VHH binders against F-box/LRR-repeat protein At2g29910. Designs and how they scored, part 28

Target 1, 352 residues: F-box/LRR-repeat protein At2g29910, of Arabidopsis thaliana (Mouse-ear cress) (q1pey8)
Amino acid sequence: MGSRDLISSLPDEILGKVLSLLPTKRAASTAVLSKRWNNLPALVDKLDINDAIGGPGGFPEFIDKTLALLTNSTTIKRTSLNNEFQYGESQVNTWIRSFLERGCLQLYLNAQSLYTIDTEFFTSNTLVELTITGGFSPDGLLPPGGVFFPKLKTLSLVLMTFVDSDMYELFISGCPLLEEFLLRNDEIEIPPVWNALVSSPSIKRLTIVHHFPNYREAHDGCWFRTPNLVYLDYSSYVPDWYEVDLGSLVEARLDLRSWERLRDEKAGGYGDCDSVYDDEEYPDDPILGDVTNLVTGLSNIKTLHLSPDSLEVFYFCCKSMPVFHNLLTLSFESAKKEAGQCCHFSSISLLT
Short names: E, the ipSAE of ESMFold2; O, the ipSAE of OpenDDE; V2, 0.75 times the mean of E and O plus 0.25 times the DockQ between their complexes.

## First folded at step 17 (VHH; framework vhh_8emy_2)

Design d5 (from a4 with D30S; at its last look DockQ between E and O 0.56; V2 from the best seeds 0.00; counts 0 for: pae E 3.7 > 2)
Fold by OpenDDE, look of step 17:
Structure d5 (fold): chain B 352 residues (1-352), chain A 124 residues (1-124)
Amino acid sequence: as target 1 above (352 residues)
Amino acid sequence: QVQLQESGGGLVQPGSSLRLSCAASGFTFSDYAMHWVRQAPGKGPEWVSSITGRGSFTIYAKSVKGRFSISRDNPSKTLYLQMNSLRPEDSAVYYCAKGSLFEFIRNPSEYDYRGQGTQVTVSS
């Protein structure tokens, strides 16, 4: 009973989808199987490029060959570039250019080194999702027309560095349809430029992680000018002040950290005292921060998730008792970092 | 092979200035970010400054911000660190590095893309 080649009986479109489930390298390798298969990579809708695989010498050739196979492809939807530190900026920018020219809908850029992104890439008519992680920095020169992503709905910036706050603001303002925004700057020695401002009428979901324990100046103030925001996930050390427009906010998860606790953790760490963190004379008056305006802005929220630290912050850093007029659900996160088990502590109906 | 050679270190008085240089070879210099890292005796490595390949973006550690300036000359394949208003706490061996700053900080002794370092001593 001849093993019916069930795979060969599948339509090219189905085969293309199957190939899209494979690593790009394997998918591309199928091109040598037959004349038919030579054309199938063009039907792949996902391109994942990882320089960790294949060593420094063969990878560029692999990418070039793969891109050549995809030259006539109109089906590439998702492209990811995971670049550690093997290739230079020119090569990286060449790849990014190639991806954008192909009209990718989703672009994921990850690097462990500092790469300058060419400003020509700050415009795309096709991108719906953009993720930049790890060490990309826009060039200080703006393209003609500025930043413009007319179809971008999701933007994720993780440890991205900006030349200045203006460039950061331009990224946000250049996305008129932006609905989901993730900004993560998590406990790195190199503070990215962020003016602590999110201003957009289109953003509906906002996730911010802003942790610079060694940079108090990175926590001077925070602006949320997001009138249509419905969901907020916000983790940060407490800034000195907030200015917020959160009139549409329905749900929030807050992980607010106090500066005092940070001091205690630094003092209590029995470890080798010798980390001479320069006793920068913390001014005698512990700047606790002020969450009063944030809490006021949250007064109409329906669902609130608080970390234990956030509760402390509300107690110590709020000038008035928090009042929530429409709160239906209040939950507290357990201090145990481990299991995602949101202990849903039931609805303590704050019986006003 | 990537080669990095630091120079310009020395013994100077507090408040003085010093300019470090790093000569690079074995790679396309303009295509890579470059970093300065320092290590004082008995201390771990400390990141000092970074500059992108094109030189369009610079970053500084808080401890040196406003006093140090990183720059590069791509045609000559040279990285610079201008150090002003030097302090005793700036005393360290200064290394230039290519590539992943984080890898270098984690394991400076085994990092392949760093120089031999240049000693800077600030003392009265």
Scores: ipSAE 0.672, ipTM 0.858, lowest interface PAE 0.7, mean pLDDT 85
Fold by ESMFold2, look of step 17:
Structure d5 (fold): chain B 352 residues (1-352), chain A 124 residues (1-124)
Amino acid sequence: as target 1 above (352 residues)
Amino acid sequence: QVQLQESGGGLVQPGSSLRLSCAASGFTFSDYAMHWVRQAPGKGPEWVSSITGRGSFTIYAKSVKGRFSISRDNPSKTLYLQMNSLRPEDSAVYYCAKGSLFEFIRNPSEYDYRGQGTQVTVSS
């Protein structure tokens, strides 16, 4: 049969790309089956490690064999680790250390368990993109004054936490060339640690999803000290105040959520007890949250996208509106996140 | 073979304290995060607290934060839950667990490793 012979006749560059498209377990097995393919792991563009196929019993040995087949000169551009099963922390940290030492450019870590990462080896002089999803977090404090990822341009933290809020600031300061930062916490009810501070002279694109409906205390305030920020995609329940430096901002997408709407949605509509007394004082019902300083910080943008809930926030939670001298595009998102509508304005001052 | 044995439950009055223990064997205890979960009669399992393998990071469900404290002693392979200011709604069978935190939060009935549990009853 000639199918295997035809694949082996491909140039080394093409074989490297074919192996990069396969899960790493299969890529290593094909290298064992062909003498020509023994040199091919040096050309692997992507290392994708997923334990779902091999099961818990064989997976550590497979990873160790795969790494042994990859020499120190092997170029690996992207490494992805997806753990659906629980392994010991020592094994997982050994794997992560190996990924970082091999000089990858892109690293994706996703786990179902709560792992800690030893801060001693959590550094790379080559990494450009880092994504941490789910159950990974650094163990203890990151050392102050360190540059951990000098070439990192993109950082994405999805459902991830640190031991305390200071570590977000330390981690960002350890990435001096960081241009894009994503922080997303909207699919888990674990208590928040992030103190809603982003401070960086280098960040140009910021995406924040901060949804903790059961933790109003997680929404005291918000700092955006990002003077070179160009794009903001921000979804959050409204904090009590903002302090922002957004002078370079060009485009914003806002999904601001009021606490009043959340309270209405949770009320349920069933009353089975008498909450009225003959001498009951009506409680003061102040509007929760204040976006005035955020909106003022947006005054020079050219493009603004608003969710329907954000319009209610502007009405209830904004004490004054600036003049938007430079606004060219104002769009309103439709309900159920269907196609957005876009209206062009030469200048706008939202009502207070 | 993973084995977990909970103890320290009992019948107490509201406002009381209890300390639960979980003896672990069959795995390298210090390498794994550990969890406390509870299940009241007629209800699904509820996540209570988690601790990292080294004990440096702890997290709590909102219903117990400030009242409960999770800890571990890795040399003795023992997990603890100090429960203060107990309320009637804390009444449940408490289990220690070795498993995936995020899948448990989403699919709590599919926990793979649980002992027999220890009953905590808080009644007036």
Scores: ipSAE 0.351, ipTM 0.691, lowest interface PAE 3.7, mean pLDDT 74
ESMFold2 (binder alone), look of step 17: mean pLDDT 83; pTM 0.851

Design d6 (from a4 with S50A K62T; at its last look DockQ between E and O 0.64; V2 from the best seeds 0.00; counts 0 for: pae E 3.6 > 2)
Fold by ESMFold2, look of step 17:
Structure d6 (fold): chain B 352 residues (1-352), chain A 124 residues (1-124)
Amino acid sequence: as target 1 above (352 residues)
Amino acid sequence: QVQLQESGGGLVQPGSSLRLSCAASGFTFDDYAMHWVRQAPGKGPEWVSAITGRGSFTIYATSVKGRFSISRDNPSKTLYLQMNSLRPEDSAVYYCAKGSLFEFIRNPSEYDYRGQGTQVTVSS
């Protein structure tokens, strides 16, 4: 006597969870092989679209067919798009629109090219987490005071490139419940666009990595208009001034980079004592950067973590030091630990 | 097959202007970002500028910002680079490219240029 198909004997809920652990292209293929499986894509609660798996020639039609198999009752909780083949802008926007209209909760976009986002359809009443890596820009004007993502709590912009600095402010203003904002631009050679302004009454946790040693114009000033901020993780070359509203801040992690140290590192070896004609001298330039108002704004925090470079900044670029009446924990970090632990950004894949 | 043909280079004096063109074929031009890259003698390739498929978003290297302007005419499938206030350090072979700026950054010496490029020489 023979065996029976063990896959077909599983309850539909279990089959849906099994299919959610597989890449979506494979999950749809298994549904085609069995009549019972025809309805199982409706039970898939996550979608991972990675064009490196499917190849460029047939991948768009497979995605469109897979989305057509999903029903209204299928909640796509997590969506990840990795576009290594540089698909056309129209197709990418069609996919993004479909994800948003189906009510996904988490959207992770990784783009290898510059894309215009259709502003008419870049909104969601359900989205809670948005991560964008790469170049996106709205195709038209974003309305002042518009609400794009009323439920969004987490926004991460990694290695982003815009032409218009207003885009950051428009995104934040369109997310009235935003609690966590991450902006990370380091290890790139693309000119900076961000104007160093963060203004939000809702942000509780802010992570900023703003490293543009070759673009001094990116470091004129900095505004943190975040009255309810509780946690700040901030790494930047120091601007000439700060204007901050940090009265609720409890914990800060600072990696402040001095222009004086950058100048020292760029200076060639100064004269060998054996060289009569070595005219290289350390430049007699004014000290650049002023963190006085930032440090004053931190005066009530309980926990402060400082990089070694931040100590140099306090020495060179701080005109007065407040009394830290509430400080309970002060720690110092090694540059090696920063390189190994604090400089990573993870793109979260929702497939195993 | 993707084909790109650059033109419009020449020998000019400092402070002059030039307009480079890139004729594109073999793909849906208006659906893809385009880039200008340049290579001076004895130096590696240097990214210059990029523009989105619809032309609404442009970015520039700091060395050319305010002097150069990238544009495109999607009906004619042509990419442009308007180069104003030219300097001797702008002298290079200029290439247009379809694709990812991040691919260029990762492996600039082996980037697959589709055209011959166009020579721009600004007299010292």
Scores: ipSAE 0.330, ipTM 0.704, lowest interface PAE 3.6, mean pLDDT 72
Fold by OpenDDE, look of step 17:
Structure d6 (fold): chain B 352 residues (1-352), chain A 124 residues (1-124)
Amino acid sequence: as target 1 above (352 residues)
Amino acid sequence: QVQLQESGGGLVQPGSSLRLSCAASGFTFDDYAMHWVRQAPGKGPEWVSAITGRGSFTIYATSVKGRFSISRDNPSKTLYLQMNSLRPEDSAVYYCAKGSLFEFIRNPSEYDYRGQGTQVTVSS
């Protein structure tokens, strides 16, 4: 009973989808199987490039060959570039250019090294989703016309640094249809250029992680100018003040951290009890921050998720008792860093 | 082969200024970000500053921000660190380095390439 080549009986479009499920390297390698298969990579809708796999000399050639196979492809929807430190800025920008010229809908850039992104990439008529993670920084020069992503709906910036706050603002303002925005600035000893402002009428979902325990100035204040925001995931040390327009907010997850706790953690670290951090230099009045305006802005929220630290912050850093007029669900996250188990503590109906 | 050579270190008084230089060879200098890292006696390495290949973007550790300035001259393949308002805690061997930014920050001991370093001592 001759092993029916079930794969060969599949339409090219189906085969292309199957190939899209494979690593790009494997998908590309199928091109040598037959004349038919030589054309199938052009039907792949996903391009994943990772320089961690392979020798420094072979990877560029692989990319070039893969791109050559895809030259006539109009089906590439998702492109990811995972770059470590082996390639220079010129090569990285060449790849990004190639991806954008092909009309990719989703672009994921990840780098461990520091790369400047060419300003020409600040405009795309096709991008719907953009994720930049790691050591990418936009060039300080703006292209003619500025930043413009007319179709971008999702933007994720993780540990991205900007030349200045103006560039950051231009990046956001250049996305008129932006609905989902993720900004993550984790505990890096690099001061953020982010001015703690999110201003957009189009953003509906916002995720902010802003932690600079060693840089208090990064937490001077925070602006949420997002009148149509319906979901907020916000993790930060408590700033001195908030200005918020959150009139449409329905659900929020808050992980607010106090500066006092940070001091205790630093004092409780494994070091010998004897490091008397001379208490003398800490200004007598610990700047606790002020969440009063934030809480006021949340007064109409329906669902609220609070970390344990956030509850403490509400107690110590709010000048007035929090009032929630429309709160239906209040949940508390368990301190255990273990993954995903949202202990759904049931709806304590604050029976007003 | 990648070669990095630091110079310009010395003994200076607190509040003084010093300019370090790093001569680079063996790679396309203007195509790679460069870093300064330092190591004080008895302490681990500390990332100090970085500059992109084209020199259009610079970043600094919080400990040196506002006092130090990183720059580069790509035609001469030279990296610079202008250090102003020096403090005793700035005393260290300073290294020019090529490598991954986040690795430098998380684990400063992991260098792709670094020079022999130049000693900076700030003392009254």
Scores: ipSAE 0.687, ipTM 0.863, lowest interface PAE 0.7, mean pLDDT 85
ESMFold2 (binder alone), look of step 17: mean pLDDT 83; pTM 0.850

## First folded at step 18 (VHH; framework vhh_8emy_2)

Design f1 (from d2 with A33N; at its last look DockQ between E and O 0.69; V2 from the best seeds 0.00; counts 0 for: pae E 3.2 > 2)
Fold by OpenDDE, look of step 18:
Structure f1 (fold): chain B 352 residues (1-352), chain A 124 residues (1-124)
Amino acid sequence: as target 1 above (352 residues)
Amino acid sequence: QVQLQESGGGLVQPGSSLRLSCAASGFTFDDYNMHWVRQAPGKGPEWVSSITGRGSFTIYAKSVKGRFSISRDNPSKTLYLQMNSLRPEDSAVYYCAKGSLFEFIRNPSEFDYRGQGTQVTVSS
């Protein structure tokens, strides 16, 4: 009784979906099974390329062959590229360009090496979601009209590096329909991508993680020029000043960190960190930062979530008593996942 | 075969300047980011600086920022490290390296290729 290849009897559409559940490398390998399977890669709606699987050897050849097989495929909705190993910058750009030209809706880029991305070709008329993680550095000529992604709604930049603040600003402005923006800069020995400016009339949801405890200069000031922002999730050490236009803000989650705590943590760790960090004389006057303008900008907020550190920062780094005119919900994040008691306080003068 | 050869090290006084060079061969030099790492006696390797293939972006460790400058000449396939205002703590063997930046920063011992190194000694 010949083992009926039940899989081969499936309609192409179903088979394509099944193949989409497999790693791309495995899916591609099925193409050699039969003539019928040779066309099946064209039915895949997801392309996940990862060099962590199988090592660097033969990876460029693999991806090129895969792309060649998919040249006529219009069905790819999601593309991901994960480069754990170092490749030629030109090759990486070629891959990225190829992904964008195919008209995917979602693109995920991750790299453990630094790659300059040619901005002239870093454009798509179909891309709706973009996530970039790692050492991608957009540089070069702007796309036509200065527009990178005309239909992009969601942008996530994680540990990305821009060559300068101008390119960063141009990149954001080149996404005219951007609604959700996530920017995460964790402590790495790399200059921050974010120049402490977010300026966009289209952004409605903003998530920022900006942690450079060893780079105080990365926290000189912060600009929020986001008049239509409705939701803000903001985690950062306190900068020296804020300039904010948050007129539409309804809800905010704040995790503001004090520089004083860092000093205490660094002072208390008398242990083994012989890191001769040159006592650059932190100026005697602990620049605590100033959140006064931020708090003023939040005066009309309806829902506010504060970390314990944020509350301390409000107390020590605000020159005036915070006034919230429309605050309906104030919540405090407890280190313990215990049930955030949403205290409905109508007019909570936080400092009373 | 990938080859990296460092040169330009020596004995210098504090406050002096030194320029290191790294001659690269065996790969498309301008297509890869390059790195300087150093290792002082009795210490682990330390990342110093990195530069992208085109040279448009440079990164520095906090310990050398403002004093050191990384550059490259792609036609000659040479990587440079200009070291100004040298300090005794800068004394180390300096290596030119090829590898993934983030892995390298996390673990400077993880490289694809590294040269033999050049000794830099800063002493009065």
Scores: ipSAE 0.580, ipTM 0.817, lowest interface PAE 1.0, mean pLDDT 85
Fold by ESMFold2, look of step 18:
Structure f1 (fold): chain B 352 residues (1-352), chain A 124 residues (1-124)
Amino acid sequence: as target 1 above (352 residues)
Amino acid sequence: QVQLQESGGGLVQPGSSLRLSCAASGFTFDDYNMHWVRQAPGKGPEWVSSITGRGSFTIYAKSVKGRFSISRDNPSKTLYLQMNSLRPEDSAVYYCAKGSLFEFIRNPSEFDYRGQGTQVTVSS
């Protein structure tokens, strides 16, 4: 009485698509069970490696075996590596090298550990989208031309830190066709390194989250030299000044944070047991940012979304408001009030 | 099998310097990042500094930046913390650690400290 493997009876093209839809551990186990499946790795479009699903036990060996089943001629278009647990840097670099050698178009690297990545990995003639989340950093300073992604359109750097700010300029200049850039850093214990400069003629969409409440000294200025930018999503404690080139901007979402509110929150709650030696002992002038040049640079947009904190920043940290000749949509953060409806916000449109 | 042994602490005056050492065994030392963490009486663990396995990248907590220096000697499998301009607030038990920095940030009390730590006391 013979057993039939219904998965093995499918045409090769369909089997390749089925493997692409399964998590990597499950896909590899079906390939081991069927000799026909072992010949299909050339058709796998996506490789999704995630240690959170199966945990860390045997995970490096499983990845090594899975990659060994894929010949160097196997095409993997989209690769995602999610390392929640710590592994050896040599092994992680071997995995990344394998992904890049297979002509990867989309690479997503996520880790909860610090990994130094070989400097050769910051070049690829095929990558279109790169996301690095967590502790993947080059081993030291890269030389001029050390970042080169000629086809990259989307770059996302999340929770990244570098030896110095020059690395951010190297990434941007290394991506001449870059259209979408995301930089998100909001770790309170890791000092910021980014010098708040984005200069690119190609970027169309920019997302910046820069939350370092304990590092006021890292907020001198901010430069958006992005003349072709269409969409800005910007969240930051406000610097002392801005210099912006936003003439093509259509839509902005702002979440601007006040240092004055942060100072009040850090002064703590009521308590006669609390020490008063800090800010109250040595009162200082107000610590304010200045968003005037940013707001002026937004004067021609059609859509503006403001958080409640941004509205307060406009009131306290903006010396003049331009006329918004082209504004069609102005929205504010909705607020929910307990014990009464004292204030409601809704989207309002300003038409010219 | 991971073994970490901290040493070099002591009782010092404010403004003094100390050099902490951590002898490591039971793993491929140069392949892993290493951390210094401290714990004062009545407080939870506080991250101090981290260094990559190759030693080329270091990061420091704001409270110690400019005063402390982390280093490693991979041939001798030893991690160091040079502590300059010590303050009474630096008084704590100091531990070296092998692990994920971001896992520690999320769950610092669950971190498995392998050594006894070394006591640093800065009297005022």
Scores: ipSAE 0.445, ipTM 0.740, lowest interface PAE 3.2, mean pLDDT 76
ESMFold2 (binder alone), look of step 18: mean pLDDT 83; pTM 0.845

Design f2 (from d2 with A33R; at its last look DockQ between E and O 0.03; V2 from the best seeds 0.00; counts 0 for: pae E 10.0 > 2, placed apart)
Fold by ESMFold2, look of step 18:
Structure f2 (fold): chain B 352 residues (1-352), chain A 124 residues (1-124)
Amino acid sequence: as target 1 above (352 residues)
Amino acid sequence: QVQLQESGGGLVQPGSSLRLSCAASGFTFDDYRMHWVRQAPGKGPEWVSSITGRGSFTIYAKSVKGRFSISRDNPSKTLYLQMNSLRPEDSAVYYCAKGSLFEFIRNPSEFDYRGQGTQVTVSS
């Protein structure tokens, strides 16, 4: 019985799957060690780049070496970049550009430091899903024809800030096949740039969290120009008015927050809110916000989930209520929660 | 070795203007977002404003929005804060900082200031 290496006896296809289970740093190092192993990075379907594991020392050099070892024929389906430490902006943009040029299908970008992404080169003909969480702010010239991602189906923007409010519309219009859009802006002390407008003929599922309790001016209005929208998950302090095109909407989840309850809760933001709430004694102040047009736009839905605060908003901030002709399910949440966390205390079938 | 040196402070009357400067060295200045932070006696640090490496995106604390303007000159590696319509509550030592705004928002008392700051005093 001669001893032999189990790894050396495996077919290349199986060895590629084994390497796909390792972090990308270790998989690439293995391929460098032998000629057979040098061809195996072409079989890796995920590139996971995270500086928290190995720290910042040598991280840029590792990325550059890893990209140099990959072949142009390699189709890496999923690329993740997670930067916990601060690097040069030009270098980070070079990495992102390389990921896009290699034709990935899914890209996840996260950083603790703030970086500008060069929008002129932020394009891909293959990308289907893009997630940007934290740290990145696209800026610059539009790509040719104003098209970023012609194949993109899913876009998630979490704590990501464009330079200008118009960039939200330009970016969405640059993704003509977009079906799912998530926008989460719940930083209390960062002033918002987003103008509360979503305009797209293609979006079918929309998730919005827009929580800026210290910036009442960020809530002048809300525009949903989404005629083919089927599902809406919307959490926001109530703006002064809505303009909505929701004729295809089937299901909505609402977490509407009144400005009056925020004032009453004595909740502190950055150190100053408690004194403001304690000193304001204007019992005759008008209720701020008007949800009437949103509620009218929901009149044909089949399923509606409401937070407790949304019921209060419907009562105080709605001048007229439509008849809900098609409503089958009405759910109520039992406690005030952030969007995405709910405690239901009832779900009622109204038309059965 | 990151080095930051603030200047331009002084004693002014309410409604006046001042322009603060911050000379930076020891890093590739135009690749990093920069911030202004202030600290009044007996109070914790307060974030004032931030600007991206290319200078195309600026954000401001609610207390200074519309009155203050942050800018940078990347060739000279200099960060600026134009302060207009100054109020007595703007009196503080002003620091410039390199780093993550999210780190500051989470832990403002532990943020690493590199300069001595510049004193701004608005007489009441």
Scores: ipSAE 0.006, ipTM 0.340, lowest interface PAE 10.0, mean pLDDT 75
Fold by OpenDDE, look of step 18:
Structure f2 (fold): chain B 352 residues (1-352), chain A 124 residues (1-124)
Amino acid sequence: as target 1 above (352 residues)
Amino acid sequence: QVQLQESGGGLVQPGSSLRLSCAASGFTFDDYRMHWVRQAPGKGPEWVSSITGRGSFTIYAKSVKGRFSISRDNPSKTLYLQMNSLRPEDSAVYYCAKGSLFEFIRNPSEFDYRGQGTQVTVSS
């Protein structure tokens, strides 16, 4: 009784879904099984390309073959390119371009090596989510009209570099429908040219991690021109200045770090937060940063989450007492990993 | 190579004004905050003023606040210090500096970059 290949009896759509559950390499390998299977890889809705398997020599051929097999596929929703080895920049750009041309909804790019992305071809009319991690650096001409991704809603840049600040700004502005933006620069040896500048009227959720403890100049200033921002997750060393338009901000999580433990040697006690920072008390204090404008920009926030360091920064780096007019919830992150006790510190009406 | 060159110092009378300049080269000037520091004879280095890379934020030592004004011209890569109402106690060698002010304060000898300085002497 010939083992009825039950799988082969499934509709192509279902087979495509099943194949999508397999690693791309395995899915692609099924193409050799039969004439029917030759076209099935084109039905895969997820393309996960990783060079971890097969070593550097065979990967380019693999990816090219895979792309060739999928050329007629209109169903790819998610594409992931993970490069662990160093390849030619032109080749990587060719792959990226090929992915974008296929009309994927989600693109994930990761590389351990540094690659310049040719910005002229770094565009898609269908891409909704983009995540770039690793050593990618957009450079080159702009796409037509200066628009990179007209439908992009979510952008995540992790450990990415830009050739200059202009390109960074253009990249963000080239995503006119961007709603969620994550920018994370942690543990990079060299700070990017970016000094925490975000300008977008469309961004509603912003997450920034900017930590360069050895580079104070990388924290010169922070610029938030995000009038429609409703949520901010911001982790950084304290910059020298802020310029903010946060008129719509409802909730913020702040992890601001001081450059030095701002121990008020004089304030033996957790004394009365009421001490009007008389400008007179620290006449020659070094520039430790200034959060005054940020705090002012947060004056209408409803929910505020502060790290312990942030509280210290507010105390030492704010020229005036923080005033929050609409604050409903203030929470402090406890250094102790103990469980979720969101110490709902009730409405400490921080000092009107 | 980073180069800073101060100029504009001199001998002036109390109450007079002086404008110092610092020409910068060898780095992207507008990416860095710049500082003026001074050192009087027999005294340690004293921070005077700082300005952010874009020039949007300035800060002054209490001793000079209201009298001195720091500015910068990024296209010409020049830092300025306008000193008004000069006092004898303002007499010092003035240095233009790039780097971490905090590091400078902690260890002036390890300051990243400073020029040769320009002498300002305020005397009747």
Scores: ipSAE 0.010, ipTM 0.262, lowest interface PAE 8.8, mean pLDDT 80
ESMFold2 (binder alone), look of step 18: mean pLDDT 83; pTM 0.851

